# VHH binders against Bark storage protein B (BSP), part 3

Target 1, 288 residues: Bark storage protein B (BSP), of Populus deltoides (Eastern poplar) (Eastern cottonwood) (q09117)
Amino acid sequence: AHLRLGLVFTSDNNERALQDSGLYSPDSEDSSVDIAGRRFHSGTLNGSSIVYVKTGSHSVNMATTLQILLARFSIHGVIYFGNAGSLDKKTMVPGDVSVPQAVAFTGVCNWKKFRSEKGKLVFGDFNYPENGENLLGTVEYEKIKMFSPSEAPKEVFWLPITKSWYNAATEALKDMKLRKCYSDECLPGEPKVVFGSKSSTSDFYVRNKAYGDFLNDNFDAKTADTTSASVALTSLSNEKLFVVFQGVSNVAGETSSNSRVSYLASYNAFLAATKFINSIPTPRLACE

## First folded at step 4 (VHH)

Design g29 (from a15c with F104Y I107L; framework vhh_7aqx_2)
Fold by ESMFold2-Fast, scan of step 4:
Structure g29 (fold): chain B 288 residues (1-288), chain A 125 residues (1-125)
Amino acid sequence: as target 1 above (288 residues)
Amino acid sequence: QVQLQESGGGLVQAGGSLRLSCTTSGRTFSDYAFSWFRQAPGEEREFVGAISSWGGSTDYADSVKGRFTISRDNAKNTFYLQMNSLKTEDTAVYYCAANPRWGYTSLNPQEYDYWGQGTQVTVSS
């Protein structure tokens, strides 16, 4: 039968960007379904058939909602748009859109034994970084186990975006112009789409510059969020195509972004997602 | 590829009304957000009002809010600025602009790719 694209996002700002666009038209019948307290909306986005859902933030909300979407609807592939923090202001700044090539969980880790504390975590011990007793020096990052129908379970750190969809996004969004202003406030530079980055997902916000620098320097991660790796893991586990668009709303360790910048980031991510969706052929079964 | 042409300018007495039109040619009209900007002698172009391609949402400068109304007619490939209760300080060259970047509205002139040539509006006391 006819397949739809799944459009997922986490926040009210993301939903407001979708609504403000005026591009969404609900189906004439059965336009929404409530499942486990979540509302799934069936309709078209600028002519393309979609199901969209607001998942809530953080890895568990995204994974559970996306699994419901994939189990209950005929979904060809998953498009995520949302907000992220920049880990490298030389590469991207608020208002920009990141299209990562790979994402990873950086919140799955072992805390190594502290020698002086017989394995206990010592909070606020900033006087012993040379002894390896700082938090970053004692964290060991872990791979996760991925299950899928077609292959044996495997341990994965980097979760690759679907190659064909990443390439299609690169082509569709080259030289794309993004929104610079909201009301009478404008970003200082021209926002741009940045391709080929790596992204960090954790269930904590990266607001500390030293940790952001660590992720950039050691993992070559350019953005941090709370959901993208959950999108990746759930999609790959179900063997579904997927792609991620991240609107940059802040720089890790810098001044907190205001609500207008956060909305612009959401809106620009939505614009990128929509242009991508409209660039791919209508999904159909092979024998259709 | 989009061309814009203003019409409807002229001389009007304070307290009067004018309707400006902007006709477009080229690409699909419905893809664009449209805006009006004005420029008084010696000043930069300032935002007047805008209408989105998506849902037809409108934005206005505080100085014209409640007096000016922007609208679009997709069937005619035309958008309008209805100006009521005109003041002498509304005297300016009025420019129409089109944003082909997915129809968002912007108060920044730099974000519009297509511009008309301008039409003079003179409000006499």
Scores: ipSAE 0.000, ipTM 0.179, lowest interface PAE 13.9, mean pLDDT 82

Design g31 (from a15c with I107Y; framework vhh_7aqx_2)
Fold by ESMFold2-Fast, scan of step 4:
Structure g31 (fold): chain B 288 residues (1-288), chain A 125 residues (1-125)
Amino acid sequence: as target 1 above (288 residues)
Amino acid sequence: QVQLQESGGGLVQAGGSLRLSCTTSGRTFSDYAFSWFRQAPGEEREFVGAISSWGGSTDYADSVKGRFTISRDNAKNTFYLQMNSLKTEDTAVYYCAANPRWGFTSYNPQEYDYWGQGTQVTVSS
């Protein structure tokens, strides 16, 4: 068998973007395989050999699905596309595509009491700087232990995107124009690809402005999602190349975008991922 | 509205090359996805290849993959089909088509809103 690219995403909207493009061709009617309730599709995307799978949302669904993909298929590297929320509207807004340079888990933490382990837990306002007990400001963020075949286990917070693939993406997408309209609904400005940002992953949606501001101010995180760090950790643990494309569907703390803007973000992320895939040397199914 | 005009068709010997052009009028060229279709005598129109708006992602029918290349020149409001290693089976009237919807909505001719009038390509043995 020849090596394929693994294309992973979480949602029906992401799959609809792939289907609506008309760029995917299955290898045959029997080219899908069901494993642990997940359907893996083997085919070509604009001529490049891929296996794609819809993983479901949140970190565990992504990690388990991606590990199955890497264990059961001959995968050269992993391309993720999906949706994310912006943590800084001056940097990116709905419709834009973020290509982060590093991602981290920001949902693994200790909730500590301010200067005391006594007293009852009372939910209070989050204030920065912290000035009380049992406030959200008592949260302490933890590093993740990463295992891999070639080196001793280590504690990491930032998970770097593969440098060569990150560089290839910046070159391939630097002049890319994205979709502005879906049906009769258009974005107010021209969407753009934003490179070099850091991204936050947690198993909850960051819709609280104060927390979004905290992530931006203290971690320099520009986007938040529920999956990107799982893609990174699983890929790095398997010593596989990977890259992440995030379509911005909302801004933390602001009114959520409607379903058309969310789909447009999915589609723009898909377009970026496809342009990247077509820019790198990849195995292709030979015509006979 | 957009109007499409093909050029570059003609007679060529097997193994030869031809470049088809499709020139469009209007101001929204970069927003359109473009496709080439062909129709052999007695057959239905079939998909040949497509190029998306902005990104320039391409897709090809299996019968032409590796031999045909689609490209676009947004400055000239023109897109092209470079046909290499032509076979007698490639003989057909070639049509360019445009879709204002993103990406490629279909391999079906019925999904395209705008069409050129066609240009004949004849490949002799």
Scores: ipSAE 0.000, ipTM 0.113, lowest interface PAE 18.3, mean pLDDT 81

Design g32 (from a15c with F104Y I107F; framework vhh_7aqx_2)
Fold by ESMFold2-Fast, scan of step 4:
Structure g32 (fold): chain B 288 residues (1-288), chain A 125 residues (1-125)
Amino acid sequence: as target 1 above (288 residues)
Amino acid sequence: QVQLQESGGGLVQAGGSLRLSCTTSGRTFSDYAFSWFRQAPGEEREFVGAISSWGGSTDYADSVKGRFTISRDNAKNTFYLQMNSLKTEDTAVYYCAANPRWGYTSFNPQEYDYWGQGTQVTVSS
């Protein structure tokens, strides 16, 4: 079976970045197959053999699509690119690309009885401005149970990116120049690749500054998205190599939605993913 | 150094409209994100609305959403706050602010390095 790299992303905006690049070439035969309403595309990305698929947003769509990819295709490893919000504008801003070292689910919680002292937060402030009432009571973050073929099930909070691929990405992207302008609009600063961060995944968008600050202060998370930990859990459960590239499209709770900046962030994440893909050894064909 | 100057404040009746302008001096107007903040007597400065340097993305406080519109004119080094359907609770000193660092909007007053002196808006019942 021909080993390929799996390239996954969630949205039409991410797919537009791939298509606009002109770097993808479909295979001459059997270039796509539809499985469970999802279209899997087989081809080359700047000369490297890949299968790419648009998964849909949020954890379930990502996990379901990625499991189909890994079960139905001969995949050497998984490369994710997509968008994320910055949780620390001193570290990264819109246009930058984050290459996290670890990701965690921060949306899986036990929501317990409210404390008797009305108006007091048990942990963090979720509302901006901070002086608003918070009736959430005690919220406890949960570890996720991870299953794999070679180990007993275990509970994990931080899901590590494959060390060898994280290191390879660090080397391949160390002096990478990212795109600053889209159409006639330009970012105010020079975008950069940021390595070694931790990322927060939930099925809700972090658009509340107080909660974003809480995630940064208490988890040392620098980005928030809706998919990266699902990529990590699914890949680790299948014992597959994986790496994540996040284009920063906003500052959580501080910046408005903007389709041009979001596209530019998607494009920069795609450029980083492509440079990484072209830097790793060609996957070996399976022998009989 | 950038200097900001508000104009257009005054007395208006509830239900009326008013347009505030903020004129800037400086060489990098097009790179800046701009915001309006207001301060009512005895209260802290609160966010009203902001506009980014790229694509003209706008953000508004919930209390003014649908009534106020922020816009910018890079050729005139000026940005605006169009205030419609004014309420007595909109009475405040309105400040324009500029964030030169990133060109994106912010709800935090501490992210704005340049501030105008303020213009009074009084909405009568």
Scores: ipSAE 0.000, ipTM 0.179, lowest interface PAE 15.2, mean pLDDT 82

Design g33 (from a15c with D31E F104Y; framework vhh_7aqx_2)
Fold by ESMFold2-Fast, scan of step 4:
Structure g33 (fold): chain B 288 residues (1-288), chain A 125 residues (1-125)
Amino acid sequence: as target 1 above (288 residues)
Amino acid sequence: QVQLQESGGGLVQAGGSLRLSCTTSGRTFSEYAFSWFRQAPGEEREFVGAISSWGGSTDYADSVKGRFTISRDNAKNTFYLQMNSLKTEDTAVYYCAANPRWGYTSINPQEYDYWGQGTQVTVSS
């Protein structure tokens, strides 16, 4: 028996990238199990023993699925790959892969009074059900309480990626060439792996350029997604090694990504995750 | 730079066999994915087959599945296309190509940065 690596992702595009690669081989016996409507697959990824699962989008689906994985399987550490939006197009463009060194929840906040006197909620710019204007007042970002087996609960904002695994990823992927084309469509430039960024997680998509610029300017966040901080919080709470690979599928405030670019982003994140997985030693349980 | 050199082309009878070789002169060949493409006169270049760096997984065009086999010998920095049960329709110039994008196979010529000069394969009736 061996400890396995947990490979998690959210979407059908992510799963399609894994399937299209031809690198996954299911175990000959007990290759899958269904838990809480989620299918966990046991097998090898280019020779490395893994359990993979499609978690669904947004923070709660990721956290719930990952906790089931960690509670029900012997997992050495967690590798996430998925899609993200760029918050800084001079640093990252669609097709690139971000390997962040820290992630944070930026969707947990306290709305303060609009004025020193008692304020009130005013609806603003929105398209449903009628058009309007939005004045939300002041926003204060909140830390998240983190529980773990070996220490008292603490409040944290930045959730660091495991240093040893972040460093291993940097070494394994530093000169990596990523996929440039899908069918007849090719990216305009050579996609690249970008290291050392910080990432923002919210349960809403950052499509607004002004907010994306705010996150970049004030938090030094280079990517935004709906799941990475949930991977981090759940892994850290369980005291498990983890690393995150984000394929850039769009730029906040620009035209929406097309399906081919989204698939390339998913595939490139998968390639980075796979190269990392194959670069780390296989953990073993003693039997002899 | 990586340079690719094909060898083993020539004339062969229908139903016969031929083995093409592609030798590289560069560095770190075990991490490259390799492919074979072919081009008949007046036709576009078409995918024949590929082999990844990872686990040596292979992919083939439907027209050659079961007849052609790709393999690699990393110690010799050489890749092979074993061609069995050759048909007159297999007549073409065969090119080997190298994809530096760590290991995955591709049917798209634009993913391959390095190409050999080509070797002629002629299958007579």
Scores: ipSAE 0.294, ipTM 0.657, lowest interface PAE 4.3, mean pLDDT 85

Design g37 (from a15c with D59Y F104Y; framework vhh_7aqx_2)
Fold by ESMFold2-Fast, scan of step 4:
Structure g37 (fold): chain B 288 residues (1-288), chain A 125 residues (1-125)
Amino acid sequence: as target 1 above (288 residues)
Amino acid sequence: QVQLQESGGGLVQAGGSLRLSCTTSGRTFSDYAFSWFRQAPGEEREFVGAISSWGGSTYYADSVKGRFTISRDNAKNTFYLQMNSLKTEDTAVYYCAANPRWGYTSINPQEYDYWGQGTQVTVSS
């Protein structure tokens, strides 16, 4: 017997990248099962046994789907690929792939009282300044409680990627060539894989430059998304190996990338995930 | 830029073996993923097998799995298709293809940028 790798992603664009690759082959029997409205696909990705599932966006959809995957299938470890926004365009630009070393929830916080001398925020007054001070008041970022079978519950902020898999990804992808063009649309520079960054997860999109700069300056976060910390928390809670590949689709505070650049980012993240999957040996169940 | 040339095709009896070679010209052989496709008379071009640059991972069409083996020799800028236990249904023009995306393989012909001219394989009963 052998364990499968779990391949998870959030969106139709991510699934389209996988399907367009032609690298996935469904098992001849029991190739899919529907659980809680989600379809889990069993097959091979370029010869490696996987189960893949499209989870939907944001932290709850990811956590719920991944827990179903881990509870219902024999999964050795979790590979996530998806899209993220860059928080530092000197480090990463659209088309690049980020392989973070740690991720954190930056959307779990105590929202402290606004300064009385400057008034109070009212419902619907949720603007991040593009320049100047934070008009939303003082925010205290919270640690999240992590449960696991082998340890007492603990509070964590940074969720580390599995060291062995992070190191394996660094070795496998160090000279990787990524796709520069999709149809007639090409990236201005050569896309690259960036290792060792930290990533922020929230259930809102970081579209404001001032807030993106704040995350970079205060947390050294280089990318923002809506799911990576949920992948990390759920995987760590289940004591499963995991790794995250983020295709950069936009820069916080700049105009959103068009659909082709977003797809290209998804595709490059998929290529990185596939190269990693093909670089690790097939896991086996323990002997009797 | 990259040129591909097949060799090793010919006539063979059912149950026999044949080895196809694809030689490449260019400076980036080790960066490429390679595939074999075939086209039978009156049919569309179909996937046979592929080998990646990443770790030499191989993938095969169900109809040839266990009978055909793909391999590469980076020192010779050549990759191969070893065909065993040949059937009359294997009769086709065989094409080699190369993809410049490092480590990427695909079953879809449209994903490949470079193609050979084809070599005829005829399996007689």
Scores: ipSAE 0.000, ipTM 0.133, lowest interface PAE 18.4, mean pLDDT 82

Design g38 (from a15c with D59N; framework vhh_7aqx_2)
Fold by ESMFold2-Fast, scan of step 4:
Structure g38 (fold): chain B 288 residues (1-288), chain A 125 residues (1-125)
Amino acid sequence: as target 1 above (288 residues)
Amino acid sequence: QVQLQESGGGLVQAGGSLRLSCTTSGRTFSDYAFSWFRQAPGEEREFVGAISSWGGSTNYADSVKGRFTISRDNAKNTFYLQMNSLKTEDTAVYYCAANPRWGFTSINPQEYDYWGQGTQVTVSS
C-alpha cells in the first residue's frame, strides 16, 4: 500500500472531531513523522489508508504544510475538511456542509487610488459600492498565477475542484443525514449537504455583513473561509486530485460564537469527508 | 417507509435474562445506526444502548454496561438487545429506534427518526 489519501485540516476543533469519532487507527505505535515542526500521522480512517496533518489556519500555513505532505509522502489526492461562514442564510445555515464546485482567493487585491489620489484612509464600516470616497470600495480583485509541471504558468481566479471527485462526492453524499445534536444542544433545523456553490478564501474572517453581501452578490460566493483556495492552488499546482468539505459554523454579519455549534460544523464536515473517502476506489496496491 | 417492531418482552425474575428483537423494514438497514431506549412509569425515556452503521461500534448507558449487549443481523433486518443479570430497576417499556445518520451512535433521542411501539419488560424480585 504505496498511495494514500492526504487528509488536511487547520484547527484543534477539526482534530477533536477526528479523534472523537474513534474512526482513526494508527498504522503502528510509531506512526507519526515530524517535518518542519508539523506532525504527519499515517494510519487508516474507517479502513481507508491516509496521512493526516493539522496545518494551522490561513493560506500560508496550509500551502506550506500541504506542499511538504505532497513532497514527502505518496499521496493520490487531497481531502480537506474544515469550517466556513455562510454568506447566504437562505442557502446554508450553521451545521450544514458545503461541497463547493470552485474556490477563489478574494484576499489578493490591488487597492486602487481614488481619482486624482485624493481621499484618506477611513476606518469603520465598509462602504460598498464606492460612493466617491477613497474607501475599501476601491479594491480590485486579482487573478493568481498558477504554476504546474505540464503547462505554462497561467492566471486563474476560480480554482475548480477536481471534476471526478466533485461528482463522486455529490453521489456519495446526496442523501446524507448529518449530526444535529452535541450533548443536550441541538440545531434548530435538520442540517444538510449543499453542493455546487462557490467559496471565497481570504486571510481574514468575513464577519462583516456588507462585505459578505458583496461576495454573494458580485461573485455568487456562498461560503467564506481562510483556507480552501490555498488547498486548491497547491493541489492543482502539483496536479493532484482534491475535494473540499466545509462545515458551516456561522453566518457572516450574525454573531453566534457558540463553541458547540462550531464543533458540530467541524464534526459534520469530518463525517462528509470520511463518507467520501470510503466511497472512492483506493489506488493502493493489494499487499497480498 | 421504515417501520420498527419490538418482540421478546415479558416477565422475568431478578438475575434472569431476556433477549429483545427489533425487526425493521426499509432498504437502508445497513446504513442506519440503531438503539434501545427505555421508559419507566412516570419517567422520561432514557438511553440504554446503540450500535453504529460503521463497523458495529457499540455504546451503552453506565447502568447497563457489562450486563446488556446490542447486536445487529443485516441479513434479517433485525437488531437485538441481550439483557443479562436483570435487576428490578430494569423494569420499563423498551423502545427500539433507528438513526438514519451515517457513521456514529447517538444517545440523543432527537437524532432518531423512527421508533417502535415499545415492549414491556418486568423484573420481579
Scores: ipSAE 0.459, ipTM 0.770, lowest interface PAE 2.6, mean pLDDT 86

Design g44 (from a15c with S53P F104Y; framework vhh_7aqx_2)
Fold by ESMFold2-Fast, scan of step 4:
Structure g44 (fold): chain B 288 residues (1-288), chain A 125 residues (1-125)
Amino acid sequence: as target 1 above (288 residues)
Amino acid sequence: QVQLQESGGGLVQAGGSLRLSCTTSGRTFSDYAFSWFRQAPGEEREFVGAISPWGGSTDYADSVKGRFTISRDNAKNTFYLQMNSLKTEDTAVYYCAANPRWGYTSINPQEYDYWGQGTQVTVSS
């Protein structure tokens, strides 16, 4: 017996990247378990023992699936890979992989009352008296309460990635080359790994440029997704090591990425996660 | 499972050119990242150049930049090292290496699981 690494992701594209790699080998016995309609796979990824699961998108699917993983399996730590949108094209563009140092929920908020007693809110009324420039100036962002076995509950906004694993990832991936093309679709530039950014999680997709700019300007967030903060909160609540790899599939406010670019983003995030997994030593149970 | 076989080594005079080939067997050649390493007598293996899966990007050691070119031919399951303006310091056994399917390029020989047998390149003054 030894502790396994938990590998989590949300989508069919993420799973296809794993399957297409040919790097996963299922255990000869008890290679899968179905729990609450979710299939957990036990095996090795390029020689490292893992349990992987496809969670479904958005914060609740991730949190519930990850909690089942941590409660039912002996997991040393959690590696997430998935897709995200860039909030700053000067920092990262589609195909790049972001390794954030912290993530936060930006969808937990109170919308302040503004002219609602005169009828329905209309676009541009959200930032009185500032006329249409701060679309979210009426929103009060909330810290979330984090529970853990060893500490009293606390209010937190930024959820830090495990420092040792973040540092190990920066060392393991600093010379890494990523995939540029999928079939006949190629990225315009060389994709790269970007370290040290902060990421925004909400249960809606950030497609609006003004909102993306707001998140960048007010939170210094460089990527947005629907899952990373759920990975962080659930991992921290269970006092588990974790790290996040985000493949950039679009830029907020620009034309939506096509399916091939989304697959490249998924695949590059998978490559980064795999290189990290293979860089850390195999943990052993102390009682053994 | 991948098998690698080098060819094209030999004796060449300084300033000359040589092309090494590495022929592979196994499924999904296009998904592999490939690298060339070399080892001089009594030395450790050192990185020469790499090509990412599907031929998207190439990397070279500083000592060979501008002189060596790595390329691949997915239809032939073969990749190449074109060596121009050879120097006596380029004398070594050259090894081709492959990362597992969907791999990445690396300058560290320890990260490669699949290796060829090596081909001798000797550059005389």
Scores: ipSAE 0.000, ipTM 0.161, lowest interface PAE 14.7, mean pLDDT 82

Design g46 (from a15c with G55S F104Y; framework vhh_7aqx_2)
Fold by ESMFold2-Fast, scan of step 4:
Structure g46 (fold): chain B 288 residues (1-288), chain A 125 residues (1-125)
Amino acid sequence: as target 1 above (288 residues)
Amino acid sequence: QVQLQESGGGLVQAGGSLRLSCTTSGRTFSDYAFSWFRQAPGEEREFVGAISSWSGSTDYADSVKGRFTISRDNAKNTFYLQMNSLKTEDTAVYYCAANPRWGYTSINPQEYDYWGQGTQVTVSS
């Protein structure tokens, strides 16, 4: 027997990219199983053995689904693909794919009492409150506790992508040609893969330019999403290899991406994930 | 390569109107975000306004908001700057600019990859 790769994503748009590719082939028997209302699909992706599942968005849906995947299937490692917003349009724009080196939760906070009856929402410098006129108070970012089988629980902010898989992805995807056009519509520039960024995860959408600028300026975060840090925490807690591919669908603080650009971002993230999957050795182990 | 060509500059009286045109070649009009910048003698290039070809959204500098309007004609691969209620302070060389990245518009001139040669607008008192 050999181990499978776990392929996870959140949305119907991501699943449509997989289906439209024509690269997935279900196993001839036992090709799916339903657990906790989620359907897990067993098959091959361009010849590589996988289990894929659509998790739903936000941290809890991702974490619970991924834990079911890891507990019920023999998974060598986890590949996530999905959508993200750019926090720095000089670095990446819609259609590009981000391969982050680290991800963090930026939605786990202490919200401190205001010092004035009037003001605006403000953000502190790296976990510190600011003196301000903010009725809503100041946000202090918190580390999250990580559990694993081989070491004592620890507090961590940045969750690193598996170094070997990050390095394999940079090698496999260097000079990769991404899709510029979908149907009869095309992106204005040539989309590219951007490596080595940091990514921000929260259970709210970053649609506010000031907050997006804050994340870029203070955390050097280049993308924002609702799931990547949940993938990282769950994978690290289970001591599983993992890697993240983010298709850029919008720029934080600008108008929401149109459906075609969002789909193209999903498709490019899927292409990057597939090229990575086909570049790593088949996970064949001397096990059951 | 995208080539940009301005036209429609000239002399106009204060309070008057003038329409600048920017014609694109080498690529389709919908591939780019377009902007207008201007440069008065002894000053740096400053942002005037922008239009996204993909979304069609517009943005304007505060000094021209309500007086200037950007529009496009896809059939002619041309975009326009309609300038109304002109002031002597609007005297400058006007440049059209294009960025190949959808949604990447900036008030900073150095962020644009393609530029026209410029067209002079002189507003007399």
Scores: ipSAE 0.000, ipTM 0.139, lowest interface PAE 16.7, mean pLDDT 82

Design g47 (from a15c with S52N F104Y; framework vhh_7aqx_2)
Fold by ESMFold2-Fast, scan of step 4:
Structure g47 (fold): chain B 288 residues (1-288), chain A 125 residues (1-125)
Amino acid sequence: as target 1 above (288 residues)
Amino acid sequence: QVQLQESGGGLVQAGGSLRLSCTTSGRTFSDYAFSWFRQAPGEEREFVGAINSWGGSTDYADSVKGRFTISRDNAKNTFYLQMNSLKTEDTAVYYCAANPRWGYTSINPQEYDYWGQGTQVTVSS
């Protein structure tokens, strides 16, 4: 009788957060369908009609799954929740939730010719930037081409979150209290929602602190993940509303050893997504 | 703020039943998950049972499963703990707690922001 919201995430850990909440109720009939090896679940999340799907990690899995969702279901807009690494621990730490205002692909680049013949980059290492002892060359970040039904293709680097949904999320989540503990394990500080940051997406994990610092210093990116820009590009290409909630599970260059912290990050991102979903008007069709 | 008030505590004999109530003055009662905790003399506060914000999910400590039932009545801004087949080891001060975070339940007392003053339950042989 009305349009549904699409809820997407990548991992079993994200799905566990949804299941553990007890807020999801499957439809009594046709509660799931398998398409291209992916299972789409139809039901309600605390009374709001949704379709959710676990996409798998990295940009291609997200894009292909989300396109199937948008092509096969009547979706009003897309809500993503998942995990991300912090690029600036003065801004956000594990347990926090980032609500970015824009996301970009930082893994679409070319390697420029090295200006010195002296050294060579060892395979698996990245020497950045051009100044100093760059032993192989420099990286040039590329804009990507965005297609949509209503406009000519254009080159974009920053992919903006839907302004109305970003503003609604900012209002709904202001002063939101997030989960601090899971069982007997607690975060050292009070987790918080951080608004207005920019996020970096690549198909490689940012495990090098120097590179993470570079992304913060040069792009003003505060989080890194493998999916958010893919959510943005696919949603914008289909002219669909969307918003992103990132639970901070680690600091780039400092591997989190606690599975509980990763789970809390997933759960806090899920809580933020749910509060947002319950704050927006129910999408309705013109007739019934 | 929201305030919680327990009622229904008292003395009961082993094998008997007792129902605790927790009332709140809150315009956002339906947004809260609610829990009961208990504390026996010389012991730490322990989890008893929880109910999520929509009432469709409940959790219980292993020691009370099958004997205790938690429920809520959003129209009355009240939630309950029905205690059946009481044992002497159930003797404790029972506290109701509210979690302002949407929908989830927790066994960790640190995650609850609002607490009642407690009500004594004494089970005699």
Scores: ipSAE 0.000, ipTM 0.233, lowest interface PAE 14.3, mean pLDDT 82

